# VH-VL binders against Autophagy-related protein 27 (ATG27): the designs that were tried, part 4

Target 1, 150 residues: Autophagy-related protein 27 (ATG27), of Vanderwaltozyma polyspora (a7tfh9r21to170)
Amino acid sequence: LKCANNRVLRKYHIDKHSAKKSVARDTPPSKTTEKWYVNPCEEHPADDIYDGCDKSDDICGIVMVDLPVFNKDPFVIKRIEATDMASFTATEESNALVLRYTGISWGQNMVAANIRYFCDKNSNEDEITSSIWANNDISIIIKGPSGCKK

## First folded at step 1 (VH-VL)

Design i9 (framework fv_imvotamab_arm2)
Fold by ESMFold2-Fast, scan of step 1:
Structure i9 (fold): chain C 150 residues (1-150), chain A 122 residues (1-122), chain B 112 residues (1-112)
Amino acid sequence: as target 1 above (150 residues)
Amino acid sequence: EVQLVQSGAEVKKPGESLKISCKGSGYSFTSYWIGWVRQMPGKGLEWMGIIYPGDSDTRYSPSFQGQVTISADKSITTAYLQWSSLKASDTAMYYCAREVDTAMVSYYFDYWGQGTLVTVSS
Amino acid sequence: DIVMTQTPLSSPVTLGQPASISCRSSQSLVHSDGNTYLSWLQQRPGQPPRLLIYKISNRFSGVPDRFSGSGAGTDFTLKISRVEAEDVGVYYCMQGTHWPLTFGGGTKVEIK
């Protein structure tokens, strides 16, 4: 109901879609995997989500590292969650629908997340085309029906 | 840096028309709502209405519907507040402000213009 | 329209001492989603208003922690734990639960 009550978001198909992506960020000798789940409107969550995320999360990001050190299992080095009660600002910028989250706790730091949706009428699903988690800023780009106006 | 710059003070007589402006810079002008707030001398704040410059969608407070016109010209990143016929009771400071549209039917303003003083007297 | 009533009208306070401002709404500000959309604004002399607090108790970016908000339903409080010279001005509560947006009448904070 939160997206239906937002005058910008209710013009978009964002409440009907979620997105997820696993990205390899390998730098020898380490192997790093970055996993993202994005579901700001909750009404149509993905059937399968990543371990450590909740279906009700607006944003869930997990970074794992696999060091080629004898007998060490892969481990999580970063995890971020914006829960279903998190507040965000919705605006239209440069032909994109932008959701900005602020005040997300990350250890002793505050993190901001910007999700930019671009319309793709030739796709039935939202696709995360870019995800960057640098310092205290998260930038995610999604292409799909969620970026298209009703 | 986000900035809203309003036009200068106006001194008018009852019955005259007036159009004041609010120029946005430092952000995507077409991506944020612009609201107008009236403050009569020595009085509190009154919300007048809002406009989304990207598509000129406008919404008015019931108290101001039909009394003023809000418009915007996105080619010069400027919003306007206009009166067809001023009254002495329109004497006030008028602020424009960038409105943050948040989830769950909550609205507030993050950046404000410096204000335009409008004085209407005979 | 929702009527927002603030008390006191004026609050003279000694520098470094606390100040407390009350706001009462004519109807419950609890939205059907369970949240309460009450905000507080600060207006310094000769300046435009500035957002301090949203959703009862959340500080806006850059707002010092000496400002805090509390309350529920129809009764809300803004508290300044230790007033500084720069805090002089008029404080307004506002509601966003019911259309149209409405403001309280304001409380003037002055140094005595």
Scores: ipSAE 0.000, ipTM 0.445, lowest interface PAE 21.2, mean pLDDT 81

Design n1 (framework fv_navenibart)
Fold by ESMFold2-Fast, scan of step 1:
Structure n1 (fold): chain C 150 residues (1-150), chain A 123 residues (1-123), chain B 107 residues (1-107)
Amino acid sequence: as target 1 above (150 residues)
Amino acid sequence: QVQLVQSGAEVKKPGSSVKVSCKASGGTFSSYAMNWVRQAPGQGLEWIGQIIPIFGTANYNAKFQGRVTITVDKSTTTAYMELSSLRSEDTAVYFCARDRGYYDSSGYSFDYWGQGTTVTVSS
Amino acid sequence: DIQMTQSPSSLSASVGDRVTITCKASQSISSYVAWYQQKPGKAPKFLIYAASSLQSGVPDRFSGSGSGTDFTLTISSLQPEDFATYFCQQSYSTPLTFGQGTKLEIK
């Protein structure tokens, strides 16, 4: 998104940051790794993105499974990508900047993604504190400078 | 639409074994983990174990390890739980339940349940 | 093993009331909590997953919240069919564990 052109986003430091997270869980008999990359503004160039993500992605989520019992290499079982081509809205809640993307294609289904940014003036980078896939609705919580007004 | 139908009530003597079945219809059987959960009279829910049909592997609660075996028959889309060396403390209703998202960020959660099978262990 | 402690054990309420049930995990489980409703003689019914996500077909008077160790199930306006026992479950790791249950009774 050209965040400078959006009446809500241009008030925030969101155009200066991206966020990245990798989480591993034991899901016997497998192991699952979930990777997230969030960079909604074109003004912030993509760098060091995960394999499987694209430079134009506003949101990229990858779920990989390692199946030791089959001696298989880890493989991607879910991948979601959202760009500014998806329908989006930016709104302000009492303590958060909220971006919502709708109409994102995922297999046979359409999914939506919510990113909720909370301000943390004492941090120099955005941190993804929560990332949930639930019933075709993706909920991401980010804490950092992007949630702070200019 | 998914349905899980379990076998009928059992009355067993201490030291014997019981084998409960759970037949799945609708949906894709192999794509989901099948779980077994029990509930003793007036008590809460206790997880026994799971099997992932596509992988052919079972995982058990350590409390039941060595006494429980969970298997599947893909041709009849049926999961089985066999519990051996029965004790009076094993008296409970046994449920099978489907895990909707065992390997994704939604975590372990059970979207469909069988009706339950009452197992009574008495002398 | 992760222990789930549910409170209260029982509560009495009237149709139209707002009721709240809480669940505490013995360690951080992020948002990996599910909630179930169980009526006498029946199997549990799936209500909520990932702490706050409502299962399709569940009335919107049900809501969940929480993260880390503290979780809440709320029914905003009780209906006659809501009198049941409610269970939380940690969805984080095996062995899977449940709260002891909260019995919601007619006042």
Scores: ipSAE 0.008, ipTM 0.545, lowest interface PAE 8.5, mean pLDDT 83

Design n10 (framework fv_navenibart)
Fold by ESMFold2-Fast, scan of step 1:
Structure n10 (fold): chain C 150 residues (1-150), chain A 124 residues (1-124), chain B 107 residues (1-107)
Amino acid sequence: as target 1 above (150 residues)
Amino acid sequence: QVQLVQSGAEVKKPGSSVKVSCKASGGTFSNYAMNWVRQAPGQGLEWIGQIIPIFGTTNYNAKFQGRVTITVDKSTTTAYMELSSLRSEDTAVYFCARGPEYQLLYDYYGMDVWGQGTTVTVSS
Amino acid sequence: DIQMTQSPSSLSASVGDRVTITCKASQSISSYVAWYQQKPGKAPKFLIYAASSLQSGVPDRFSGSGSGTDFTLTISSLQPEDFATYFCQQSYSTPYTFGQGTKLEIK
């Protein structure tokens, strides 16, 4: 209903989808795992979500590090959740649907997140193709049906 | 601001070793990754490896594994790259470059401060 | 290893021109791309990180874009000091790898 009542979002298939991705990469001396869950309409949560996220989250990001040289268990270095309590806007760029969240709390900082949805009519699922969390800005790119107009 | 100053040009015989230094001045040294990158005449950039001074950990490009050693002397804020078993193909300008401040993890990776380069010529 | 391929290898342009340089990764690297400028006889200069974020002090005529495998560096209005070789670099995983470079020459 949230997205159905939004003038911009109601024009898109976004209310029927969520996106989830885990990516591991080598960052010596560590190994980094980034886990992202995106469900801005909150109507279609993933069957399995990551530990530390809620099915009701609009955005959930977890960055974990495994640092073997310290001989300790992997630990979370960044964790963020955005819900309807964050300021939320939806706008249209020339080729993308853009959701902007502001006022997301992260420790003593305020973080902003931009999610750009690009249309892919040949896919039945949204795919997170890019995620960057640098400083106090999060940029997520999703390609899939959510970026397509009805 | 941080500045990196490298040792002078070297001319070496095939089969010998070269050790290039990179002295950092200004700013914090130990919390930043120190990288070594080379560039053969008229060619592109090739990453050799890095060291994280606070941990003493190194990571080398497999192409150089077994003949490269990167070290630091934290008291003099100097990084070193030693390359052994030199071949004519090792003729290049060798740069040291500072990576992002590493507290635990790289959020992104760019090398923001570079040394002026050290020319190493390997010839008979 | 991840291979980075730049296009074109060289480009001739005039002051005031809009210039675009592309960089393609052999596999998806999210937005973990940096761009560098190198002038003859000098070390590279850091321009852009995370595909689109300008390094402090870099003029706003420089911009970066892209994600996944395709990345672009744009100079909106070329200045005399911009004639140089430009390199992309992936920072997704080690070994870090660079494109072969694009030489920007005066026309």
Scores: ipSAE 0.071, ipTM 0.696, lowest interface PAE 5.8, mean pLDDT 86

Design n11 (framework fv_navenibart)
Fold by ESMFold2-Fast, scan of step 1:
Structure n11 (fold): chain C 150 residues (1-150), chain A 121 residues (1-121), chain B 107 residues (1-107)
Amino acid sequence: as target 1 above (150 residues)
Amino acid sequence: QVQLVQSGAEVKKPGSSVKVSCKASGYTFTSYYMNWVRQAPGQGLEWIGQINPSGGSTNYNAKFQGRVTITVDKSTTTAYMELSSLRSEDTAVYFCARTDIAVAGYYFDYWGQGTTVTVSS
Amino acid sequence: DIQMTQSPSSLSASVGDRVTITCKASQGISNYVAWYQQKPGKAPKFLIYAASTLQSGVPDRFSGSGSGTDFTLTISSLQPEDFATYFCQQLNSYPWTFGQGTKLEIK
């Protein structure tokens, strides 16, 4: 019960939710698809997760390209997973719950991830509203019940 | 029809500040980073910093030592770059340029026309 | 900071020539390289990303190659509108850095 044992996270509804999102971008001459799965408490994995992610992942990100001119199937160019092995901290900042992961392995690189949760009492699920993966930094913004205090 | 339109030329004295604007149109403003890049006369391009208009998070080139502030106004889809404590070596053309947030390879696909800033005593 | 060094600094060529511009990174940057074209008094124009992927609308005579530290931009048959300054950029790590530019002039 990872989140129940954390003094900050146990104050939030985060232990009952996970989030996933697939974002397609037009990146001429290709198309890029980013798939994100976030489940920091590991208690409520989504019924369907993306191929290449595990239900035990705290964070899973997959970036794929589709290049139609080559008549090739979409292929993965970046994939990352964060589990309990990564350094993990939770803090409260200006109406947001912030989770910071460091030491996520990506090839020969070490990646850091920052997840910012905003409360939305009118939603029954967490929504990833923004995801950015710039070299060795990942920034994810989630809006939903996980950002709300008990 | 993506357009980035910048404010007009500025002439400043050393020690003053300049604030350049970049008005974006033709795309979803919050889906792309906005970058600022400068080019001194006859020189190459130098990256100043970037902002994510969605959350307002910024990354600055350390070379500017706390002299730069990048902001956005989402209601007018405008990005701003303010550079303080101006020196003669800050004389350059300043460009805004967008980057796709979701692209692993990144690149600056659209650029503003540039704003000439001249710093002289 | 990652330093990007272009060779040559300037090049004279004739219409129809094959020209090659080289860009070298001070450390490994995988394929996170973009190329830009800049004409006098104008903003840079994006040509290539991920070292070798051509932007839609850019003529087939332009091509890019390389990975790690060594990258090249090639124009297979130079046209009058291609006389410009070319810049490479690394997008592997902050701060983003550019090469000093290669000026392509009429012979």
Scores: ipSAE 0.000, ipTM 0.485, lowest interface PAE 14.4, mean pLDDT 82

Design n2 (framework fv_navenibart)
Fold by ESMFold2-Fast, scan of step 1:
Structure n2 (fold): chain C 150 residues (1-150), chain A 122 residues (1-122), chain B 107 residues (1-107)
Amino acid sequence: as target 1 above (150 residues)
Amino acid sequence: QVQLVQSGAEVKKPGSSVKVSCKASGGTFSSYAMNWVRQAPGQGLEWIGQIIPILGTANYNAKFQGRVTITVDKSTTTAYMELSSLRSEDTAVYFCARETYSSGWYDSFDYWGQGTTVTVSS
Amino acid sequence: DIQMTQSPSSLSASVGDRVTITCKASQDISNYVAWYQQKPGKAPKFLIYDASNLETGVPDRFSGSGSGTDFTLTISSLQPEDFATYFCQQYDNLPLTFGQGTKLEIK
């Protein structure tokens, strides 16, 4: 209900959607998997989320390494989490709805996350098209119905 | 358990300034917006402005342009409203009010301070 | 600015009565309306949000309805503690604005 009570967000379909993406890369002799889950309104959590994330998370990012040659279970090397108690700003920039989170803990570092939603009226689901770490800033780009005004 | 406690009554002369405090306890202070609302004797409620403590950003009613400043001290979980160039028309009860319970920002006010009476007279 | 106009400005009623207070917005505000109760010498008390949702702990004799520009607050069976001033508030756009208030008095 937090998005319905936000002046900017209540004008968008963002409260009806969450987004998730898993990207696997071959990095011989290992495999690396990067997983992102974004659910800022917390009203429509995904039925299946990634291990290490919570359904109530606003943002969750996990990077895992799989070392099959060593008969070892995959293990997490990076984890970012903005929980349901996190504060954010919602603003409108040239054709995008932007959510900015500040003060996300990552070890002893404080990082910020920017989520940019672009409207796609032809899609029924939000798609994470980009996720980038740049220094202490995380940039996530989502295209889908959440970026569209009601 | 959430409680907002305001500073005591003030009597001010025209042209002076007043600074009212609002101390929050029993909740997550920085995740909510704090609002200031006034009520002149026998009249209705008038919104002055708000501050979002985690961001340090404030929004003001244009009617008070250049005269009002809202600030926070996160270490003491206290919000302040300072109103300058006081006139007799500024005589009112000043309330702080928290937006409804949520990790996001809501425009409805779920908790109110007890009010601070500010009287502007010669 | 969005203007909120309440009607009536005051009304007299008896315990057990059904009372209705109306609030009109100068433009479409969807359902972004809250209602507050204020007793003399006290801060306002939160009653209703999003036009029709009752705040936890508020008696179910209170109800709200409406959307767009016309909103109502109804008390189905007035109790002695309900004599107070009632305010509507819009939160569709800044600045946040309140109705002028409706004073509910003992008949």
Scores: ipSAE 0.000, ipTM 0.491, lowest interface PAE 17.7, mean pLDDT 82

Design n3 (framework fv_navenibart)
Fold by ESMFold2-Fast, scan of step 1:
Structure n3 (fold): chain C 150 residues (1-150), chain A 124 residues (1-124), chain B 107 residues (1-107)
Amino acid sequence: as target 1 above (150 residues)
Amino acid sequence: QVQLVQSGAEVKKPGSSVKVSCKASGYTFTSYYMNWVRQAPGQGLEWIGQINPSGGSTNYNAKFQGRVTITVDKSTTTAYMELSSLRSEDTAVYFCARGDYDFWSGYEYYFDYWGQGTTVTVSS
Amino acid sequence: DIQMTQSPSSLSASVGDRVTITCKASQDISNYVAWYQQKPGKAPKFLIYDASNLETGVPDRFSGSGSGTDFTLTISSLQPEDFATYFCQQYDNLPYTFGQGTKLEIK
């Protein structure tokens, strides 16, 4: 109902989709994995989400380190959540639907997140094409049906 | 409850101007756009323009640009539409109508409440 | 400007009839269409928004459908109080434009 009550989001298929991405980067002798889960409408959570995220989260980001040479289990070094209580604004750009979150709690800091949805009518799933977390700002780009008007 | 009450009927000479008022009550005046729409006898609806009462920004239909001025008085929660250089073709019922809009996108949607209408007759 | 064309311009029907009114936009307006009912001497009354969403308090015999350029308003079982003129409106782009109206008359 969260998105159904928002005048901008009501026009989009965003309430039918969630997006997730896991990106692995080899940095020998370690391996870093960055995991993102995005579900601002909460009405269609992914069947499987990442450990450390909640299905009700609007945004969940986890950065893990794996050090195989020391036979140690992967461990989380960063974790951030924008829960269902997080505030956001929804705006329309010429070719994108933009959600901006401000005041996401992360330890002692407040982080802002900007999620930009681009329409892809030929896809049945949202794909996170880019994720950048720098200087307490998160920028996520998603391409898929959520960026398309009903 | 939401109510929009308009000023009374006007009879004007060609070349004069008319100023119609619309007093709003029952909601936060600055949270909704105010639109003006007219209807000539036996004809359809024609959008004239709108104002955002919060900042005073206006948008006018190009057909009326240069002849119409929409203003608000926030202290009395009243919107005004002034139309100058009146012609016989301006004879119509003029309605104010509240535009529901999303604060986030600035998009205006539809007109959920309407004033009762003000008849303006332009005749020599 | 986006042109909204309604058909028919007038329609005669009897109480209990199913009535359909159509509205065509000159360009794709997604679902940004509202429908209004107007009785003689009165202001228009808001019925439907976003092409298919019924305003609170409007009887469920009214329904709207369509997207893109073609839209319809349906009254499933016409009642005496439904005889009026109906207007569609687009709010996809300024200036806002209305259809010319469809007058629903007693047969």
Scores: ipSAE 0.000, ipTM 0.481, lowest interface PAE 19.5, mean pLDDT 84

Design n4 (framework fv_navenibart)
Fold by ESMFold2-Fast, scan of step 1:
Structure n4 (fold): chain C 150 residues (1-150), chain A 124 residues (1-124), chain B 107 residues (1-107)
Amino acid sequence: as target 1 above (150 residues)
Amino acid sequence: QVQLVQSGAEVKKPGSSVKVSCKASGYTFTSYGMNWVRQAPGQGLEWIGQISAYTGNTNYNAKFQGRVTITVDKSTTTAYMELSSLRSEDTAVYFCARDSPYYYGSGSYRFDYWGQGTTVTVSS
Amino acid sequence: DIQMTQSPSSLSASVGDRVTITCKASQSISSWVAWYQQKPGKAPKFLIYKASSLESGVPDRFSGSGSGTDFTLTISSLQPEDFATYFCQQYNSYPYTFGQGTKLEIK
């Protein structure tokens, strides 16, 4: 158990939840879709995940372009995975649980990812409220039960 | 949730053709590819070919090239495999299996759900 | 075409045993190997992808390893429901090819 053996994460319900988000942006004649899947403990994968992601992924991000006018399959512009071999550090900051990944391989580049969890006791699931991928930095904000202490 | 249901058993004469169907449910049909795999009695698995449910583009095993045609009907969420010029060596159970049609570079090619199989017997 | 060769062709084991099945590719296929379980009269069931990634719902007694040309499926403590035929499959290049299968039988 990856998260059960972590001093910080053992205090949270993070091992019981995963999160996903799909954002579609219409840019005629194309459509851009950005998909994110987050499952750092790999113990509670989503019932369905995005094509191109593995249930064992800690983080999976896919940016696609759909060209409906040209009757072609949507194609991936960029894709990144922090696989089950990925390492992170967990800290508690400003009412949030923060996971920091460094050294995620993306072609010849190394990408860093920061996932910030905020507690929401009124929700039964985690929600990705923000996701930004700029250059070699990924920033994801999640609100839900995973940010709550046991 | 995800289910692939195939058509019933067929008995065919040498030289004829057979068309097997695979009806998909429980997922977005056009987001995944469909593969066809056969298994002769008491033998291993043999890949026949693949189709994108979105574009209809196919990729066939050269062994079956010229004899096999794989198609999809998006309105009924059904994939078809037609094999012509049948011979006794084509006697097998034919399976459909779901796969991702898109190349994502790491781990997307896999047969995660299978139909129950359709027995095709070629005999005179 | 890439040839996939499994060994052994058959294996007899008892409940509780550790079982190892190997699969060898005729050329390097990186980690693009999947493993399937097939019971008599049934369709194959997906177990492992990308050589070592366990499919959701598959018991953790199953594990896969390997890279390049040599791959292994291990069942750490055999259960009665595990007696079946196991197949490896490469999906590195077309045509996709399967191993001949390893039949796991009760001792």
Scores: ipSAE 0.000, ipTM 0.474, lowest interface PAE 14.3, mean pLDDT 83

Design n5 (framework fv_navenibart)
Fold by ESMFold2-Fast, scan of step 1:
Structure n5 (fold): chain C 150 residues (1-150), chain A 124 residues (1-124), chain B 107 residues (1-107)
Amino acid sequence: as target 1 above (150 residues)
Amino acid sequence: QVQLVQSGAEVKKPGSSVKVSCKASGYTFTGYYMNWVRQAPGQGLEWIGQINPNSGGTNYNAKFQGRVTITVDKSTTTAYMELSSLRSEDTAVYFCAREKTTVTSYYYYGMDVWGQGTTVTVSS
Amino acid sequence: DIQMTQSPSSLSASVGDRVTITCKASQSISSYVAWYQQKPGKAPKFLIYAASSLQSGVPDRFSGSGSGTDFTLTISSLQPEDFATYFCQQSYSTPWTFGQGTKLEIK
């Protein structure tokens, strides 16, 4: 119901979808895993979400490092969560639906996150195609039905 | 105020199980590993295991593997340690303790905040 | 597992004395050692981390040193409240292991 009450988001199929992505990379002597979960409407959470994320999260990003030499659970070296507590706005750019979150706490910093949705009418699922961390801004690109107007 | 408050003393029979709780307050519960450490009367400290409250991932000392289960309840910011198949050698004070560094830290430096301890006595 | 061995197991000292307690790791642990103070009936208190870093709120008469395998805790001028058992812990690799403890008693 959160998205139905937003004048921009209610024009899109965004409330019917969530997106998640996990990328593993060998960085010897460690292993790095980057996990993203995006569910801005909170209406249709994924059946299985990543450990460390909550189904109520609008955005959850976790970067974990596994150091076998320490024989310990993987370290979370970056974690970001945006919920109803974070300020967000929805705008339309020429070819994209853009969600901007501000006021997200990350250590001593205030971080902003921008999610850009591009329409793909030939896909049944949203796909996170990129995530970039630059300064105090996080940029996520999603391609799928959520970027398409009703 | 950062605090860890543990459940009260337990007297158990051999072969039974005990579940000790540790309620955290004054900090972001999911931001720090929670450890469990025990101390037999007049003896030193022995690490049991740890949990990442954010992921639910656990790591147990091999000595206790198969007998110990560590869990968390995020809604009540409480960690639990359950030890089964109790023996007289399990008589000890059981402590929960928070790691000094956050889960976002690359480094591990020790345990900066401790619960008051829960005495568990195993006797027939 | 990394074994931590403390010496001495106990020592007697007087108020105002300079006291040193040593801790030896069975393998190199760089600077990943912590020190704790424990009084009877109480939980351990975190004193020092990363071999030489003093925890906030701990009196500056406490200091730590060492690297590799050999570490020392020093109390420069012993106070009445310092009589306790002291433990070292390696923070290098799980399972976390502690020294057997050093009991500091009034002479």
Scores: ipSAE 0.000, ipTM 0.487, lowest interface PAE 15.9, mean pLDDT 83

Design n6 (framework fv_navenibart)
Fold by ESMFold2-Fast, scan of step 1:
Structure n6 (fold): chain C 150 residues (1-150), chain A 121 residues (1-121), chain B 107 residues (1-107)
Amino acid sequence: as target 1 above (150 residues)
Amino acid sequence: QVQLVQSGAEVKKPGSSVKVSCKASGGTFSSYAMNWVRQAPGQGLEWIGQIIPIFGTANYNAKFQGRVTITVDKSTTTAYMELSSLRSEDTAVYFCARSEDYGDYHAFDIWGQGTTVTVSS
Amino acid sequence: DIQMTQSPSSLSASVGDRVTITCKASQGISSWVAWYQQKPGKAPKFLIYAASSLQSGVPDRFSGSGSGTDFTLTISSLQPEDFATYFCQQANSFPYTFGQGTKLEIK
C-alpha cells in the first residue's frame, strides 16, 4: 500500500505490475548479462524473479560476466538493490511518470535510480526498453500499462 | 593463473601525490573488480576503493576525503591508484587485489605484492 | 562503517594444537565474511569466503563458521607454516572493513 498512499502513484496502474528484463551486452573479450527487476509498489511481485533479487526489492539490478573460460559460470560483478529504505519521489514529466530513488549506498558514493514510465494502453505488461548507467545514476525506461492513468 | 604485479617503492614529500600501478597478467582483466587496500607499518588493513573495468565505475572509501582516484587502462590491463595531498599518515604498503563474486559474496582472491610508499620531509 | 573486532589480538600455540580465532561485527552481516592469512613482508592470502567456504588449494585443517555478528576461524591441527597474522573481513557493504588481526606465534 505504499503506492496507494502516494498522491501521484495512486493515479496510475503501477501497483498492478512489475517488470523484468535480461539483456546481453558485448564487452570484448568477455560478454555481460544485465538482469533488471522493477517492482516499486510491491503489491504484485513477479512469480519468477532473478536469483540475487528479493520480492521486496523496488529495484534490483544484477550484472554478470560470462568469462571466455570453458567451464565457468557467469560471475556477478555488480548488484544494485533499492528497497523501502531508499528515499523516492514520483513526478509527472511531459508524457511520462518518473520515479527517482536516492540514497542507494555504494561505498562513499550515493547512487540514484531514475525510472521513466511511458503509457501503452495496448499492452498487458510492462516492458523495460532501456537501462543506461551514467556517472552514479541508473536510468531505466519502461513502456506499458504502469505509465497509464486509472 | 592470474597475477597482479605492482610498481616499485616510492618516497614522497608531504603535500605531493603518488600514482601506483597494478598490472594483471595470465587471465581476463575486465571481468573482475580491482581493489586497493593499504597497510600502515604494524597496523591492519584498510580498504581504499575499487574499479570495475568493464563499467569504468570507481567506488571509494570516504575516509580518503576525495583525494584518491582509481583508474584503469584496459589496453595494458593495468589499474592505477593516485593519492594526492600526501601526509606522513599515508606511509604504508599499498596492495591491489582482485575481487570475485561467489554467490553474492566478494572476497579478495588474488593480491599484488604490494608497493611501499613513504611520506617524509 | 561496520567495525570488525577480533579476539584474541595474539596467541601462542604449538604444532598440533587446535586454534580458534573469533571475529565480531558491530552489526548483522549475514554470512558475508572472508578470512586471510598474512606472513611478514607478504601480501595477505585468501583462505575462506562466505564465512565457511574454503578456497581451493587451502588445507582442510582450516575451517570457518558463524553468521550474523559472530564468526570463527579454526585450525584443527596447527602446522609450522600456519604461524602468521589472520584477518577477517566483512563483505556485506562498502566500505569493506577488516578486523585488527590476530597474530599466531610459536609456543
Scores: ipSAE 0.000, ipTM 0.493, lowest interface PAE 14.8, mean pLDDT 79

